# Designs tried in a protein design chat: VH-VL binders against a6w1c8. Part 13

Target 1, 192 residues: a6w1c8
Amino acid sequence: MSLSINAVARTQEGKGASRRLRNEGLVPAVIYGGETAPVSISFKDNELLKAVGTPGFLTGLVEVTVEGKTEQVLVKALQRHPSTGAVMHMDLQRAQADKAITTRVPLSFINAAQSEGVSKQGGRLTVESKLAEVRCLPANLPEVLTVDVIKGQLDQIFHLSDVILPEGVELVSLLKGEDHDQPIARIGKSKR

## First folded at step 6 (VH-VL; framework fv_masavibart)

Design s2
Fold by ESMFold2-Fast, scan of step 6:
Structure s2 (fold): chain C 192 residues (1-192), chain A 124 residues (1-124), chain B 110 residues (1-110)
Amino acid sequence: as target 1 above (192 residues)
Amino acid sequence: QVQLVESGGGVVQPGRSLRLSCAASGFTFSDYAMYWVRQAPGKGLEWVAVISYDGSDKYYADSVKGRFTISRDNSKNTLYLQMNSLRTEDTAVYYCARSETYIEYSGTYYFDYWGQGTLVTVSS
Amino acid sequence: QSALTQPASVSGSPGQSITISCTGTSSDVGDYNYVSWYQQHPGKAPKLMIYEVSNRPSGVSNRFSGSKSGNTASLTISGLQSEDEADYYCSSYTDSSTWVFGGGTKLTVL
């Protein structure tokens, strides 16, 4: 789904300027990519906090309105303060219909309770990766990628190659060869 | 004073495993993303892996994906790197490093403090 | 095979200025303002000198400055001193959510 947020254009850049903005309740961000030059913007921190808490905002396409112009972007990076969790900076990449994008998509593990490893062998599903890096056209960007663990046995390890891929979606790691098929979950012994 | 102390390095044969540890002190470990960066003898720096402050997000260099696993135990202020299926090209000094800011979907942007490093030699 | 290109070596005399380049692509240095520079003395761990293209950490001399133009970032060291003799590495965030380093530049103060 497409979410929206308003932003204000800014001309001052650099760490000193960004610190001043944050003291004023504004979060600096940059929109980049496409044929147009990067644009420095800022968000109101209370408005951004609500947006970041909305499902799909950090993983899907977002509409950003700056001075009446709306652009479709992806959140490519989000910097948080480690103690407070407050958003300190965002990188937003413009989406172009004919150009592949690279982004992170949530992984959903289904049917763990119905697997033999969990239901009959006393195992528990442990998720090691919650996100997978995909390459696809913007129109093909999924909201979630599914891993079906129904056939899982005790001690089974699930890898990126076990992810169910929609048409037009590639996993970046798997494009680089079979030795990049990283573990993403396992059914291991529960606390006994 | 921020301190990072790596351990667990040694000599190992190709195809074997090693687990590295990094003990952190002088800061609130659970508030910071952590990195592993390596340097082959006489060569340059290479990023290996990153883990978010709470351990929920992990990212790896293509050269180690599927073989190495980064993890942390915030109750012990310790970072780990489990290295499986070791290759001769994995021979390097392994540094743990901290970032002063958290970043949820990409780790962090830079490495503000580094440990002294621990040498891993993979040879036959 | 380093993702970012640096000259293998540079040299200068005490009191002079030198510049070290770091060239990448639009997918790293060009479109991101997340270039950092590290100083490494023999047998020592790297030390952060510059982050986010041009910012200095507390305790780093203002003789060190960073800049970027297009796909090339630069580290400039003014008023060269003997203790500046070291290896210097640039690093950048990439659009693949990875980090890459330059091959390193050996600075000799003659």
Scores: ipSAE 0.006, ipTM 0.522, lowest interface PAE 10.0, mean pLDDT 83

Design s20
Fold by ESMFold2-Fast, scan of step 6:
Structure s20 (fold): chain C 192 residues (1-192), chain A 124 residues (1-124), chain B 110 residues (1-110)
Amino acid sequence: as target 1 above (192 residues)
Amino acid sequence: QVQLVESGGGVVQPGRSLRLSCAASGFTFSDYAMYWVRQAPGKGLEWVAVISYDGSDKYYADSVKGRFTISRDNSKNTLYLQMNSLRTEDTAVYYCARGETYIEYGSTYYFDYWGQGTLVTVSS
Amino acid sequence: QSALTQPASVSGSPGQSITISCTGTSSDVGDYNYVSWYQQHPGKAPKLMIYEVSNRPSGVSNRFSGSKSGNTASLTISGLQSEDEADYYCSSYTDSSTWVFGGGTKLTVL
């Protein structure tokens, strides 16, 4: 249906308080933005790990319930210990239906195997950017942005301007001008 | 002890390229986001670029997008800035700075430790 | 692009307290709670003094404190000492996943 998670409000902030929470199996987080003040919260680490592993949790809208009140938020940052997999901290920004949000959306490159560059010219697709920064209203937030590489030849470079944009979605970099059209993938010679 | 040592600065003509390096020691380099920040002579600080701990996320200041490329080699504990199509307004001391640990998705927010800087002068 | 607004200079006498403001918008200061402050002596690299609005790194004197109200963050230095004389910069993360710095404030003691 929709992704949701429960949280508990907390009154203390700072590095010492955060370490104490983690010793109790709680992960500190903050909800900010919108018309109300930032609120410090914590999640149970086992519930949060399950949620983070769910497709769409890090890239879409999430419902967070604190003391019976539910808010829609976006994950703006996730800090994770690489060796243990433990989530250390999370930043959550409130979403408002009439206010544009800025967030990162996964890029999906389709039809690489069918391109002449890969199928006939011995190339391989190398992805240089897995995410793109978008600006849109919450209702228009896509789960993925597609780049169709079907017409790619060997040595072809794909840029942000090659991304297929849904209605109401803009790429933040392209709003700043043509010189911000970054490379995101290329079909290069296979090194095997 | 955390140490960041920049190198590769010098005098270069407009339109040319330079590659800066930052050698890191005293911490697990692969756990940290890394920044480049510059300061023109007599002026304030300006953020240039940032790279996530694993190299999967990169962000650039508007003034350098399309010309500069940030990269890292975690096996060598080294951060790089490839500067192409240099302009006189790129003249500055370039600082390497350490960000936050373990930022998997999203951004790092502050500059924890700084190197001494390396001077880049772009002039004819 | 646009930088955060700081006064160009502030001054005080030894033992006094001074405050340096850093004013932005809701998209950088108000919504993010990720303002940081840096001290820079002439010819030297900046040093982190405050992070996440009010937190001090290990080794930074408790005479330095940070706060935020709306779109304005503040650095307060109590018990001014001669070695506090330096340039001070604020910085913050923005909605466009960029980092901005204030213009810098020169602190003169005496």
Scores: ipSAE 0.012, ipTM 0.620, lowest interface PAE 8.2, mean pLDDT 85

Design s21
Fold by ESMFold2-Fast, scan of step 6:
Structure s21 (fold): chain C 192 residues (1-192), chain A 124 residues (1-124), chain B 110 residues (1-110)
Amino acid sequence: as target 1 above (192 residues)
Amino acid sequence: QVQLVESGGGVVQPGRSLRLSCAASGFTFSDYAMYWVRQAPGKGLEWVAVISYDGSDKYYADSVKGRFTISRDNSKNTLYLQMNSLRTEDTAVYYCARGETYIEYYGTYYFDYWGQGTLVTVSS
Amino acid sequence: QSALTQPASVSGSPGQSITISCTGTSSDVGDYNYVSWYQQHPGKAPKLMIYEVSNRPSGVSNRFSGSKSGNTASLTISGLQSEDEADYYCSSYTDSSTWVFGGGTKLTVL
């Protein structure tokens, strides 16, 4: 399966240009990277809102079609209006099949309620990091990375090395050695 | 607890270079965008630069664009500001600050934690 | 000049309320809900007091409140105390993907 969205090329730049686009129901964005020049584009806000609500759109590879040309891109930055949740701007980076990409993938912590630390020792799972920075080829990019905390005891700290890694996926921090194995969650004393 | 500690400030002559560092602790550094904000003696705050969580996106104030370079080393939990072609008007206390920014796909746009600052004096 | 306009100074007595304004344009304060306020005591780093117009971080007194109308944001401090004496700065995101600050307001508690 793949996620796709249509966009329209734009040439309007300058002070207040983004505000004017939004008044027309359009969300400004830019595609950059590779050896091709950056391209300014816009999305229809209702189509983009639906796409952003689709699992994997913000964290995975997306196919963007502009004037009949389709490119694979990764969402590198997204600005939302804090009250309405409306997308106000997006930065999209081109992906190349033979070039490793660096991006963030959500962490999923499973089996906390079934762990001895939580179920029998009065602990609670506290998540310090919700995302992990990965390096992989585009084809190997996972939608989520899992941390299984089933064996957790009270006061146990989970680290990046506890993440279950698929084939071809590396954690950027761990590429630099064991001293970069950062804590990502712990089972601590439950708070009232 | 979140801590940000700046270093590398000092006295430097116009036209020369200086590199600032900010050591972060108490949070997962690689999950946050980082900022540099400065304050000239007796004056107000001025945003200088921002860098995304992974270092791929950077934005600069017009006053420093082309002269300053922001960078980070997530393996060392350290933020940097390379300042080239320094001018007397760059004299300021430089603060390291954490915050979510528009350059992060889940972010907000404010400076939630600040370091104590490091003084840079550009004089002959 | 600063991109955002604040009064240079405001004064009040203990127990009173004061309001500090922050005026921008439709390309920053008017268009975005990304106004924040910072308190700075002499010789110290700024501290976040209000974010996204009206939200308070944990640990900030409920005597501090924020609001916005059109291109003007406001910080209100009720029940003034001597420790509130400080410089206050507003900040906003802009259409140019930059961050701007107000010139700062010195609050004197007399």
Scores: ipSAE 0.006, ipTM 0.458, lowest interface PAE 10.0, mean pLDDT 82

Design s22
Fold by ESMFold2-Fast, scan of step 6:
Structure s22 (fold): chain C 192 residues (1-192), chain A 124 residues (1-124), chain B 110 residues (1-110)
Amino acid sequence: as target 1 above (192 residues)
Amino acid sequence: QVQLVESGGGVVQPGRSLRLSCAASGFTFSDYAMYWVRQAPGKGLEWVAVISYDGSDKYYADSVKGRFTISRDNSKNTLYLQMNSLRTEDTAVYYCARGETYIEYSDTYYFDYWGQGTLVTVSS
Amino acid sequence: QSALTQPASVSGSPGQSITISCTGTSSDVGDYNYVSWYQQHPGKAPKLMIYEVSNRPSGVSNRFSGSKSGNTASLTISGLQSEDEADYYCSSYTDSSTWVFGGGTKLTVL
């Protein structure tokens, strides 16, 4: 059930170290945060490719095992090759039960086909944002955030404020002010 | 159309040196990693060496380490293989091949286009 | 002799399907999705048929397909044609940052 991946500790640092690892089919990464010093690690590129393709790996908590020790981490940043999508580097932040984390969670739009805008007015739901940035304790991290578009009419625009928030979960953009309530989806005219 | 043309093969005595060339056309040579792969008469394929798109990273098969040197000249769209201390078991058709590697931001590890090969015969 | 194990030969009749196996270890075929397949006609250079286990280059017939289970990769040729008669080689990247080939399989179309 829990997402997990094995990693190998690395000791070599410097300009050429990451390139040498990639030449060996390894992806460099750093685990940081918490009360322990940062640790440089590497993943086998094939194992990481498979893991990255798994729902929740980039947005949820991941168990990383290094030399028999397992830690819960969150993917805070990754660098990808622009054409192939291969992961070139990752920043992983340690999760602590009593510390709020910030991460991106998938948005799920429900009841579009049942809305009057789609079913009776010839509209189609267009999703403009598939993720929303949240702040919460690790225990409160949802797998998905829901937007209910059942009452949507033709030409309706849905915003971050339309997201249904579980207890203990905040949207980071809305904490910054009312002008950060960005559009996330529209019911627009279908050209069918 | 991608074209790779090998040259420089021939008959040489053991212990001598030979330099192979591969002329590339039909693509941006400097964007691709390049390989040398050989095939002894009537035998299978054996990888020999690889060089990154900019020439900064090189890997060799254990059988040729210390004797062969792969290099490239991106201004001339040409790949080279310098073969020193040749042995009779180095007798083979030598192919150059194009590929992307994980070296310098690629995740492909295959040989997508091949030249027609050049025969190297090492005989006493 | 070769790092990857292939059957020496396989045969089939026109219109049939055949499968060629390529068996390695966890340090090559098992841990990596970098298995590729090459077709070689007598006196000719190899041609890429499949890359990264199951992907087909532009211009390669959809009769050719690739798959992998554990440490064994497979090339399947459906609707066998006389022009498919050739040697077939698998290749994989390894934990040692090297590339290895199978011993090759001679396909005969009778």
Scores: ipSAE 0.000, ipTM 0.429, lowest interface PAE 16.3, mean pLDDT 82

Design s23
Fold by ESMFold2-Fast, scan of step 6:
Structure s23 (fold): chain C 192 residues (1-192), chain A 124 residues (1-124), chain B 110 residues (1-110)
Amino acid sequence: as target 1 above (192 residues)
Amino acid sequence: QVQLVESGGGVVQPGRSLRLSCAASGFTFSDYAMYWVRQAPGKGLEWVAVISYDGSDKYYADSVKGRFTISRDNSKNTLYLQMNSLRTEDTAVYYCARGETYIEYSGSYYFDYWGQGTLVTVSS
Amino acid sequence: QSALTQPASVSGSPGQSITISCTGTSSDVGDYNYVSWYQQHPGKAPKLMIYEVSNRPSGVSNRFSGSKSGNTASLTISGLQSEDEADYYCSSYTDSSTWVFGGGTKLTVL
């Protein structure tokens, strides 16, 4: 079952309009991208908070229904109130089946405890990047990218090139050249 | 009144390190994304780095990736830029800037308040 | 290396209107409504003039307006005054979750 949420179209107005919407329990958002014009929309704050708390909503594709029309979108950015966690603004990029999208996907590091670096050499896995920027068609968007550190030794550094890529998924940094293969984790002696 | 005050600039030799600070006052620092933007003498503006309101998300310009580290201490209302392996092309006035909104993944989309800047000169 | 293209200079007389263009690609200006404009006087920090294509911060004159068509954003300054003489920079968010600036435009009021 795909994730879905209803929205209401709104007339684009100045900065004061967003404050008025939030006072009414509505969260302003914008749908961008594709060949059609951007659309200003709003969500009910209680429905959006529930949706945002659902696994996959922020990292995967979402169906947004506005005035009876459903579009597949990607959450490009989310603004939260720091203390309450309430969503204050949301940016949604239109997904087209034949157009590549760019987004951030969580990295999962597996088998650290079973590696020789951790289990036999007194090391600990230190994660330096918890997200990776990917480019792929919407149908190929993964929920998580895996880095298998099972063969890691003490002082081993893992880079973006060590990420296990599903078919059709590219890492944006690696598209820019070999010198952009940044470190993402290491097995080292770590105290706090 | 929003104030951003940069410090830590100076003259340094290539290959060395330097740490910049930006002291923020007049607003709730922990509610805002923060940026570093630089400007080489007589040249245009170049975005350097951004950090989210809680420090969990950071992005860098390709020219500084792997050499510069952005960080913040919300308890001290201070933003930092650790600059390692400095090059002559890093010579610039470095500005601290605030994003009006906070973003969980990338930071703010514009720079609403700027500090006065601090000059970093990398020369032999 | 400026990612966004601006004319190097533009000029006008007091009381006239001028427009500065900022051209990018679909991966920045075209796909997003996150274009901002900054004014910089010699020796001073930049000042935000326009954000999110067309919005003005409090304290910025209504003589400044912004717009966008396709991959090109524009800053228009009406009723030119001597204090408008400055460098103007556009900026946009990108598909790579980065921020890029235009090369800057020197406005001369003659």
Scores: ipSAE 0.006, ipTM 0.523, lowest interface PAE 10.1, mean pLDDT 83

Design s24
Fold by ESMFold2-Fast, scan of step 6:
Structure s24 (fold): chain C 192 residues (1-192), chain A 124 residues (1-124), chain B 110 residues (1-110)
Amino acid sequence: as target 1 above (192 residues)
Amino acid sequence: QVQLVESGGGVVQPGRSLRLSCAASGFTFSDYAMYWVRQAPGKGLEWVAVISYDGSDKYYADSVKGRFTISRDNSKNTLYLQMNSLRTEDTAVYYCARGETYIEYSGDYYFDYWGQGTLVTVSS
Amino acid sequence: QSALTQPASVSGSPGQSITISCTGTSSDVGDYNYVSWYQQHPGKAPKLMIYEVSNRPSGVSNRFSGSKSGNTASLTISGLQSEDEADYYCSSYTDSSTWVFGGGTKLTVL
């Protein structure tokens, strides 16, 4: 089900004001897109930390409530403090039920240990891409995309075209042409 | 102080390969997204590729997709661009650039520090 | 060919103000706050002047300011000085997970 979080509206401000907000335990963010102007908001850092740690928050639809108004949004960018990992800024894009969205979805590689390449040929799976960019209506947004590597042999390379796509979901790279079918994983030699 | 130093440029024939390196210092390299941006002689800037702080996300301009590969070695504070199947249109000064901070889902929004560039000339 | 449209040149006198426009679409400039501006002197690497439409990095003069209206972003330079003479480029992140640049504007300080 949809995740939700409360936010407070704020005046648009520069880097100095954002640093002050963070010193008070608040994280600045912006909601943008759709028919309405961008709005600057802030989250309580402890509430945001719990939300970010919840499966699906960073990859799925989120309901944000600001001054009694609730909007469905996608997390499009998340900036973290380099040393602490604390969220410093967040960009949220409005989602509309009848309008296709473009976002990134995690890739899950299954059955590597059962593949002949891994189990019998001394290989191991190396993942080269953790995410794939998808286009779909909000209701069709998957939590994960699966790549089944069960038939993989040693030295086999898996590409975006090997991703199992749910109904209504397209891979953005593949829409650009056949030469955009990028490698995403390989079964390579496990030594060296 | 932040420093980015590109190397590996030179003259190469069409269809061949070249690898560029960017040595970073003065900041925690593993905390930042890194970019390659090029500029053909007398022309404007063109984004080439980006790589996330841990190397898990990579994006490419359509003009280089399938031919160029961006990578990084955080233990050596070094960014790479492997350029295959080079064309005369790839002739440019290649700049290494840093994002202000890493962004998990979109890459950085802007290029806060740039190297001095390395010239790649693709000609017969 | 540049994805964002800038005038090829602009000129002004010392002490005056000039504005450089950068026009895109709703998929880059219009609905988002991801426009940045870069200054490039001949033979030098670009330098970040403005990020996220209107923010200045530390060390950039407050004579430089950025704004946006609809699908057009603008860089304004007040109190023009001779060292401002350079090429200026706008850039934006797009909904296709790409970065695009404008064609560049040559600023001449007369």
Scores: ipSAE 0.000, ipTM 0.508, lowest interface PAE 11.1, mean pLDDT 83

Design s25
Fold by ESMFold2-Fast, scan of step 6:
Structure s25 (fold): chain C 192 residues (1-192), chain A 124 residues (1-124), chain B 110 residues (1-110)
Amino acid sequence: as target 1 above (192 residues)
Amino acid sequence: QVQLVESGGGVVQPGRSLRLSCAASGFTFSDYAMYWVRQAPGKGLEWVAVISYDGSDKYYADSVKGRFTISRDNSKNTLYLQMNSLRTEDTAVYYCARGETYIEYSGPYYFDYWGQGTLVTVSS
Amino acid sequence: QSALTQPASVSGSPGQSITISCTGTSSDVGDYNYVSWYQQHPGKAPKLMIYEVSNRPSGVSNRFSGSKSGNTASLTISGLQSEDEADYYCSSYTDSSTWVFGGGTKLTVL
């Protein structure tokens, strides 16, 4: 399953161009990064609404096709209308197959309720970090990183080194040394 | 009111290091790309470095690659330029400047607000 | 080593119009509408006057206008005033993900 969307290239018309596009049911966006110039594009609002609702579109790699040319991108920013939630603008950063990317991936803590610390020792899992910064090739980018807390006891502290890493994925903080192995969760009674 | 205030300039010997800071106020700092631009005494403007709104992308002029490092701390609304292996030709007033917001990406890159500058003199 | 070519100086009298050119290549000025112009008074920081070839920021006089033809962008100042006396720089984004400036033009109001 590839996540893909078609876009149309835009000419540089200044700040007023975005208002005109929205009046035509188009959402302005830009593709930037890498070694090539930024490209202004637009999406059909109904197609973009469907895409944004697809799991992984906002967190993973997306293929954008503009004038027959396909690029892999990451959604780096998204502006929504405050009242309606409609997408008003998007920033898309280029990914290159042979170049490592750095991005933040959600952390999922599994088996907390089944741990002895929670189930038998009256503890509660407190999450101190919901994201981890990773470095990997685009093809190796995970949708989520898992921390298994099944063996957790009361007062157990979980660190970045406890994250289960897929092949080809590194944690940026751990590349800086073991003194950067930050706490990410705890099973305790003092912080509820 | 957008304000950018540079600091950290001074007189240094060739081969030494200096760190410049730029304190930003009056706007949401984390929404904007930031630039360093320099101007040697009596000369024109020269782009030095740029950093994206979140710090993930950085680009440098060829004259400073490998010697200068741009960084930012969005929690402190502060932009930095770490300058290593300084040369006499690095003598200049260093300006920080605000780029485009990531929300307004449909336009081209330009420098919309500038600080007052801080003088760096590299001399023996 | 200015990547964009500007005349070193231009001059005019109050009430007249002057034009400053900025010549690049297809990889900067020619293929994109990424030209901006900056005004710098002695001892002061630059100020954005024109962005995206022809757009003015709020607070900039409509006496300032920008245009482009091929690889050459132009800044025109009409109704020239004494406070317009300054250095003017053009700038453009490039295909190499770099930013370049012109050498600057000193405007003298006689």
Scores: ipSAE 0.000, ipTM 0.447, lowest interface PAE 13.9, mean pLDDT 82

Design s26
Fold by ESMFold2-Fast, scan of step 6:
Structure s26 (fold): chain C 192 residues (1-192), chain A 124 residues (1-124), chain B 110 residues (1-110)
Amino acid sequence: as target 1 above (192 residues)
Amino acid sequence: QVQLVESGGGVVQPGRSLRLSCAASGFTFSDYAMYWVRQAPGKGLEWVAVISYDGSDKYYADSVKGRFTISRDNSKNTLYLQMNSLRTEDTAVYYCARGETYIEYSGYYYFDYWGQGTLVTVSS
Amino acid sequence: QSALTQPASVSGSPGQSITISCTGTSSDVGDYNYVSWYQQHPGKAPKLMIYEVSNRPSGVSNRFSGSKSGNTASLTISGLQSEDEADYYCSSYTDSSTWVFGGGTKLTVL
């Protein structure tokens, strides 16, 4: 899916300037990384709201057009207003085809209902980690990482090493050694 | 007014355990990631651990991985650090600090408010 | 050991400007816009002075400014005052989802 959004360049400014932008229905953001200097930009609030609601926008590569120049970026951080949920700020990192990126990808646990632990042993899948940190080239960035729990029995614990990895994708924690193979989900008693 | 108050520090022997607490007030605790950062006497700052706003994500410095556990109780506005298998090199002032809240896939990039710290001394 | 390199000390006179550098690698300072700076007076907790390279929190004097070029971030303090005498630490997020601090710089105002 090709996701794109338009932005306008702005002078790099402090918190007072960012507050003024938000009052005008604009959301401040920064594009950084790669071989060119960081650029302060802003998005129209209504366009950004629609974009953020689009599957893949927050987890995949996005095309941002600023002053007629289109760049491929990754959303690295997004700050929301505590009471309204409105986007207040966004950090966007430039993607380079030959440079590995590090980001967090959602974990999807499949086949829980079909597992013996859940279907026959009265268990419930409890997810302990919803995200996994990956390192890969931009072209290899997955939208989701899958954990297949179909063989799960009651009291079984699933770890990062149980994640199904696409070609070219590494889990950052596992690169640090076997002591970093953290629990990510378990099938536990659902009736107590 | 944002306030963070650490407690639970003290003198312990190597190999023993200690639990630190950080009481938060003046903000919606459940909206923010929280950190533990330590500083050995006369030395610089060292990040120890971070926990997401809802407790679902936790990250640790390699020096404490497998020995320390960060946790939080949002109903009590309290952050915890369970320290097991303590070593003399764990001697430090331990600070709790508040991070920014970002969406659940990323974002714990700086330490905006700090507590006054609690001293942990690990000696025989 | 600190991952980011800062000078151990800097000094200046009241009214002067000084700059403290913070040098990392492409995997931290170079590729990310997440450099922050902290001021610590003896016996006190650190205080956030700059976040995300160049932003000031409410209540921090505009005499403090931050910038970055390549793998080196800088904190500049203009119009030095005696109250600025403190230890200053930089910090950066890394591509391994860890946080690293610089070794700290002692600023003396003489």
Scores: ipSAE 0.000, ipTM 0.498, lowest interface PAE 11.0, mean pLDDT 83

